VH-VL binders against Calcium homeostasis endoplasmic reticulum protein (CHERP). Designs and how they scored, part 6

Target 1, 141 residues: Calcium homeostasis endoplasmic reticulum protein (CHERP), of Homo sapiens (Human) (q8iwx8r149to289)
Amino acid sequence: ETQLDMNEFDNLLQPIIDTCTKDAISAGKNWMFSNAKSPPHCELMAGHLRNRITADGAHFELRLHLIYLINDVLHHCQRKQARELLAALQKVVVPIYCTSFLAVEEDKQQKIARLLQLWEKNGYFDDSIIQQLQSPALGLG

## First folded at step 23 (VH-VL)

Design f4 (from e6 with light chain S92D)
Fold by ESMFold2, fold request of step 24:
Structure f4 (fold): chain C 141 residues (1-141), chain A 121 residues (1-121), chain B 108 residues (1-108)
Amino acid sequence: as target 1 above (141 residues)
Amino acid sequence: EVQLVQSGAEVKKPGESLRISCKGSGYSFTDYYISWVRQMPGKGLEWMGKIYPGDSDTNYSPSFQGQVTISADKSISTAYLQWSSLKASDTAMYYCARGYDYEPYDYFDYWGQGTLVTVSS
Amino acid sequence: SYELTQPPSVSVSPGQTASITCSGDKLGDKYAHWYQQKPGQSPVLVIYYDSKRPSGIPERFSGSNSGNTATLTISGTQAMDEADYYCQSADDYGTYVVFGGGTKLTVL
């Protein structure tokens, strides 16, 4: 009943993983908005990103660049008031952020921590989620 | 192929108004910010401000707030930089560039060829 | 207001490695991007996200960013690399663009 072409999604994610150019990010974002047809569609896309980013052995560039896709989608959800896609991303952001933060040393952690500052400023997440993001080891349990 | 094509060089007198243009092609014009960057003769690059043509959201550097107007006409994929009253100190090369969006997409990937504005008595 | 500081000039012999620095408070917490500008030409992006090369930029261009300093490195420097080089980042609040003052690279 809920149908998405995940091969097509992955084909758009690969250029983001490889180069993270603005055009690659925009293509992935536009695909997600075109397919945000219902809450279950939004949850499938968000879950797919969570699965890719939190997979054991995923390298840092993959995690970071797909988080940058999520960041652009959050920004545009706010501008377009796309509540269902925003809500789906809110459900997966803690494992995504915390896994990625804990997978690297302090030098790379600073890049990720700056995103949290932006997310807090932009009001994408409630206090409970922000608290978990601020304490990554506790956020994963 | 992404291209930004700017209007031609201008020679003006102090006190005159001026509007220069930047036409984007080869990409979705309304999906990206366009910035204006000044380069005074023999000097470095200075960011002036940006516009998101999709909704006309416009931001200015504090150094240029109130001194210029940035606008866009998305129906013809064109951004504008405008002065109501030019000064001799406005003599410079002016570039449009695709970007700076917002962190972390805070770089300029494509640049126009530049518009030389000369303001002299 | 946030500032990025670059040396005004760097000189190298052909084949040498050139290093151009860009200094700013906690610049390593943000990204540094680099532009090449040859005389009479528009700037061209040569490094983004500290160390990534756009398509078409030679492998001899590389970048790093740690602590307060980002560095553009050109190995095997050629005469065609003579240009002004600008670093660029965001200000501390993430609202405004900041360019470094530029570095003139001379290949002698």
Scores: ipSAE 0.642, ipTM 0.882, lowest interface PAE 1.9, mean pLDDT 91
Fold by OpenDDE, look of step 23:
Structure f4 (fold): chain C 141 residues (1-141), chain A 121 residues (1-121), chain B 108 residues (1-108)
Amino acid sequence: as target 1 above (141 residues)
Amino acid sequence: EVQLVQSGAEVKKPGESLRISCKGSGYSFTDYYISWVRQMPGKGLEWMGKIYPGDSDTNYSPSFQGQVTISADKSISTAYLQWSSLKASDTAMYYCARGYDYEPYDYFDYWGQGTLVTVSS
Amino acid sequence: SYELTQPPSVSVSPGQTASITCSGDKLGDKYAHWYQQKPGQSPVLVIYYDSKRPSGIPERFSGSNSGNTATLTISGTQAMDEADYYCQSADDYGTYVVFGGGTKLTVL
């Protein structure tokens, strides 16, 4: 099995963090899909995003922009029936969302909460996951 | 370099059919979507609808639903806007613009040069 | 339908700060984007995601969004900034794109 280059991944994440442009998001998404060849790889990518997003001191835009990447990936997972990558993201979405949500003031929380609404609408996650996301304070407990 | 190049100006009569085009280059055409935007003379921008060339999924503004048809030919990286029967009120500048297939609230980072459509008797 | 409201015109002297507002129900919970359109030209993106500048856009352009109002701010306004400015957002799910009515910025 080929090894994932996490440095390459980080190099793609940086423009997303800094600018969140369409091209940056697309590049990150495409990289993830091109490397989603096995469940372990999917989990490695998902875990990496979790670690970056939930890291102490991570600024709001880093968290939000990477969650936008995740949102884009989720969207395409559903469209392409990429079940393994979707499953991997489901395993990390609760700490990602809850940590990000609780780390900011109310006005910024709305930006994050909007994603939850989309996720609910689109049915990306199991009900149990959605319930945890709906109660961020409890989701981390 | 990302570019959207639209077809040339059109002069038509009421009742005639018309299809204008928007060709994308410099990027993966099917990874993004194309929106059409109308601007009547001296007026503001009006979103008409969009198409995802990858699967030809389309969405129309309620105001334009049934009034126009948006289509695409991904083999030549081209999106189309067409009327079956033009009206004088269709006289306007029409822009195509590139968006990206992700939520929640997208924007248009590249625009075509516009196609002027004039409909008069 | 979701609507965005802009003042039809704003005037500013060269070097002064111009502010163009865009109002919509809970617009602050969404994102506002801004486009500049000069006569005879296509719209150009100047602000996206409330406050981000595309590459090539001068730093004098900035944006904010809170409550029901997004604001495009042009500090040190120059003659070349005279144009129509449009805000843009979408419905709750991003399905339908919505433009404001546009604001004509005049640099006196």
Scores: ipSAE 0.653, ipTM 0.891, lowest interface PAE 0.9, mean pLDDT 94
Fold by ESMFold2, fold request of step 24:
Structure f4 (fold): chain C 141 residues (1-141), chain A 121 residues (1-121), chain B 108 residues (1-108)
Amino acid sequence: as target 1 above (141 residues)
Amino acid sequence: EVQLVQSGAEVKKPGESLRISCKGSGYSFTDYYISWVRQMPGKGLEWMGKIYPGDSDTNYSPSFQGQVTISADKSISTAYLQWSSLKASDTAMYYCARGYDYEPYDYFDYWGQGTLVTVSS
Amino acid sequence: SYELTQPPSVSVSPGQTASITCSGDKLGDKYAHWYQQKPGQSPVLVIYYDSKRPSGIPERFSGSNSGNTATLTISGTQAMDEADYYCQSADDYGTYVVFGGGTKLTVL
């Protein structure tokens, strides 16, 4: 049976949503690594982030700040070679990015697009995922 | 509480070497960047470069590339800024500041108290 | 290289609103951060990510960033707000940090 304390997770996500301080991001990331005990645990965490970010009516700041959390986790997955958590995030990154990009206009889109440039440079995703991220309407289709 | 404590003021002559330090405490030292920032007397802030002490990944401003060495000793939570041969134009206040790894558009939430370096004959 | 331009000085009367600008090409596509530096002291972060206040920064400090200009706004300006203010941004990859030249705020 796969169990995670989602109330605890949400309590760590809220400061990230509100302020996106370096310490808030680090605490959320550390929780995710401490609880990445199996592939189903990783998929529950990644799915929870997808659900929060893609929810109808989610504010842009919520979406962006939680994407910044994902960015930090992707970086540390690569450094730590945490393959299962990386794989779980790879499964949800397209709807997360594309929904957030399409929800806003040009200036806010550029802040999100900056992350894609970083993700491509750092090699977090294969070519198929990158192509979908580069064409957001097709990525959701 | 997060603190960055820098080494004391230095008075040196041109051509001498110097290493100044920045000791971090109250946080996970290896998970954050340390940047060095120069402020010449009466002037503004200039970013010199940064290091990620966790793996020693180091980046220099083009203006300072080859002029200084940035390093860290993670076993004692300390970053360093080093000159092999000081010049009079190196006279300035030097700050260390905490950034975060791979944050888009990084900012500095904590700063050291500064180290005044005076280079004169 | 990318450059940020600030006015050298701004003067306001106590209680008035101070506005300090920071100009850079397409700065609104980036983030602007702001630091306060009083004489003999280290810089202190007062605004990050364009408009967010760190814990302990008074609500009279606010920020905005659009087009080519970021603005630090201090409402109800007090004598203690007299300081140098620096804006800061980075290149598109976050590798190189750029500071503005600084603005001396005088509260007369």
Scores: ipSAE 0.395, ipTM 0.821, lowest interface PAE 3.3, mean pLDDT 90
Fold by OpenDDE, fold request of step 24:
Structure f4 (fold): chain C 141 residues (1-141), chain A 121 residues (1-121), chain B 108 residues (1-108)
Amino acid sequence: as target 1 above (141 residues)
Amino acid sequence: EVQLVQSGAEVKKPGESLRISCKGSGYSFTDYYISWVRQMPGKGLEWMGKIYPGDSDTNYSPSFQGQVTISADKSISTAYLQWSSLKASDTAMYYCARGYDYEPYDYFDYWGQGTLVTVSS
Amino acid sequence: SYELTQPPSVSVSPGQTASITCSGDKLGDKYAHWYQQKPGQSPVLVIYYDSKRPSGIPERFSGSNSGNTATLTISGTQAMDEADYYCQSADDYGTYVVFGGGTKLTVL
């Protein structure tokens, strides 16, 4: 099995972090799908995003923009029935969302909360996960 | 380079049918939405609807629902806006614009040059 | 239906700062995007996601969004900035795109 190049991934994430343009998001999404060849690879990608987003000192735009990437990937996972990648993201979404929500300024919390609304609407996660996302302070344990 | 190229100006009479086109290039056409925006003479921008060429999922503004048909041919990276029966009130500039699939509060990063449609008796 | 309200016109002298507002219910909880349209031309994206500038847009263009109001700010306004400006967002569900009525910026 080929090893994932996390440096390549980071190189694609940087434009997303800096600009969050449609092209940047699309490029990141396409890379993730092209490399979602096995459950371990999916786990590595999801884990990497979690680590970047939840890192101490991560700035708001980094967290928000990468969550936008995740949102886009979730949407396409459902469309393409990419179950393994979806499962991997489901395992990391709680710390990603809760950490980001609690770290952001109150006047910007709704930007993140909007994603939760979309996730609920589209059924990306089970009720257990949704309940944790609805209570970020409790979600982190 | 991303480009949206629209078909040329149209002069029509009331009751006639019309289809105008928007061709995308420089990007993966099926990965993005195409929206249509109307601008009547001397007026503002009005969102009409959008299509996702990847699966032809189409949404219309309530104001334009049933008034026009939006379609796409992904084989030639082209989106269409069509009327079955034009009215004088359809006289306007029509723009196509690129959006992105399932983005929170989408925006348009690239626009076509516009197609002027004039409907007069 | 969700609506965005802009002043019909704003006037500034060259070198001054122009501010164009866009008001909508809880607009600060959403995103506001801004487009510049010069006569006979297509709209051009100048601000997206409240405050981000696309590549090629001058730094004198900036944006903010809080409460019910988004603001497009043009510092050191130049004659070439004379145009119509439109804000854009979406309804509460992000289903329908909504434009403001547009603001004509005149550089005196």
Scores: ipSAE 0.894, ipTM 0.947, lowest interface PAE 0.6, mean pLDDT 95
Fold by OpenDDE, fold request of step 24:
Structure f4 (fold): chain C 141 residues (1-141), chain A 121 residues (1-121), chain B 108 residues (1-108)
Amino acid sequence: as target 1 above (141 residues)
Amino acid sequence: EVQLVQSGAEVKKPGESLRISCKGSGYSFTDYYISWVRQMPGKGLEWMGKIYPGDSDTNYSPSFQGQVTISADKSISTAYLQWSSLKASDTAMYYCARGYDYEPYDYFDYWGQGTLVTVSS
Amino acid sequence: SYELTQPPSVSVSPGQTASITCSGDKLGDKYAHWYQQKPGQSPVLVIYYDSKRPSGIPERFSGSNSGNTATLTISGTQAMDEADYYCQSADDYGTYVVFGGGTKLTVL
């Protein structure tokens, strides 16, 4: 039924994880949008990102860079009014953000917290989600 | 290969108008921001503003707000920087540089070769 | 307005390590990027996101960012590394790009 090439996705995610270059992020973003064919597709992609980011042992750069991808996708979802993909990301953003925030060293928390500020500013999420993001310890509870 | 190619050097007089250009190639022009950066003779880099060619969304540094106009023609992958009335103090090298759509802290991975603008009476 | 401060000049002997600092309020909470500019040339990105090297940049270039200070480090400095170096970040809201004043690196 819902089929996506997750290996292809992972192949695009790897350079994002390793380098986080503009081209890498752009490629990942474009892939996601090109494969956002249905709500299940969107959820599959979002779920995959969640799983990768929240996995035990995931290193900081992996989490951060993939969240940067998500941030970019969120931005474009708003620009393009891609509601289904946005909705899918909204369902996974709390565990993604909270897990990442709590797992990082204190001196790096602001790297992630900055994203929350942007998300608040741009209105990507409703107040309920924002409140959860503002309290990461509770967000996972 | 990603390239930003800028228009040639300009010699102008105060009060004249000017538009210089920056043409991008080797990438999807509408997916990246173009920033303009001023460098006065013997001085440092100054960010002027940026444009997203995809929808022509523009942002200016407060120092350059109202002083210049940044625009783009995505059909020819070109960004522009223009003055309605040049001043001698506008004499500088002007660079275009590629940024990205939306990042917490953007950077410039590719730069144009620069356009020297000389304004003198 | 947010400002980045660099020393105007740094001198180093060939083979030695050069360190160029960039100071800004809570810069460590942000990102610092670095550009190299040789006379008559366009700036070239040498470090992005504090410590990442673009493709083609020698490994002798490294960067760090902590507290209020980002540092560009050039190990085994070569004559060809003589240039102006600019750090770059953004204001507190990430709205405006901010450059440091630049540092002239002289290789003696």
Scores: ipSAE 0.718, ipTM 0.908, lowest interface PAE 0.9, mean pLDDT 95

Design f4 (from e6 with light chain S92D)
Fold by ESMFold2, look of step 23:
Structure f4 (fold): chain C 141 residues (1-141), chain A 121 residues (1-121), chain B 108 residues (1-108)
Amino acid sequence: as target 1 above (141 residues)
Amino acid sequence: EVQLVQSGAEVKKPGESLRISCKGSGYSFTDYYISWVRQMPGKGLEWMGKIYPGDSDTNYSPSFQGQVTISADKSISTAYLQWSSLKASDTAMYYCARGYDYEPYDYFDYWGQGTLVTVSS
Amino acid sequence: SYELTQPPSVSVSPGQTASITCSGDKLGDKYAHWYQQKPGQSPVLVIYYDSKRPSGIPERFSGSNSGNTATLTISGTQAMDEADYYCQSADDYGTYVVFGGGTKLTVL
């Protein structure tokens, strides 16, 4: 049985959305690693983040700050060799990034594009995913 | 109640070794970077380097590479800055500061009180 | 090699708006963070992520970042705001921390 306390997860996400402090990011990340018990658990968490970020009407700050949570989790997946959580995030990153990039004006797009440069440098994704991220309109195809 | 408490002021002679400390409390010490920042008398802030105590991942500013050693003892939640041979030009205030992973979260939300190091004959 | 340039000093009258700039190549692609340092004290974070205030920082502190320039703005400047102010960002590779040279704010 694959079940997660999504109310608890959302309670940790709200401070990230509001302020995106180090403590808020760390609490969300630690919750995700504590609950990354199986591939289905990882897929539920990743899918929840995708749903929140790609929702019509999601504000820019919500999208950006939850992408920053994902950025921190990706970094720690490599540090901890958490292959299942990394794989779950790899499955949702294209809609997350491309929707968020296309939803904003050029000035805010630069902040999001900066993350892609860091992700490529850190080797989180294969060439196929990177190509989709680099062409956001095509990536949502 | 995050606190960074540094060791006391030091008065040393050129050529002596020195290790100063920064003890973190009120947070998970191994989950955050500790940076060291130098401020020479009447001058600005200079980033020296950082350590992630969880795995000892250490990065130095190119200006300080080979000049100092940054280390940590996670069993006592303490980071260190160390010189093998002090110079008079090492006279400065040294701060530790709590950071987090890489960009974009690499601002410093908590700072130690500073350790004044004076190197004079 | 990445450098952040600040004016060495800024003077304002009490109650007026102070504006402190921080210039670096393509700084708007990154974040600028700002610290206040009063004499004999440790730096204190006043702005993070270009424009966000930590809890306890007055609303008169604000920030922006566009192009090559980030700006710390203090509206209704008070005598207690007299301090050195430092901007901080990452180098181009994202690995190293860079501070600006600092700006002494004088409230006359």
Scores: ipSAE 0.573, ipTM 0.869, lowest interface PAE 2.5, mean pLDDT 91

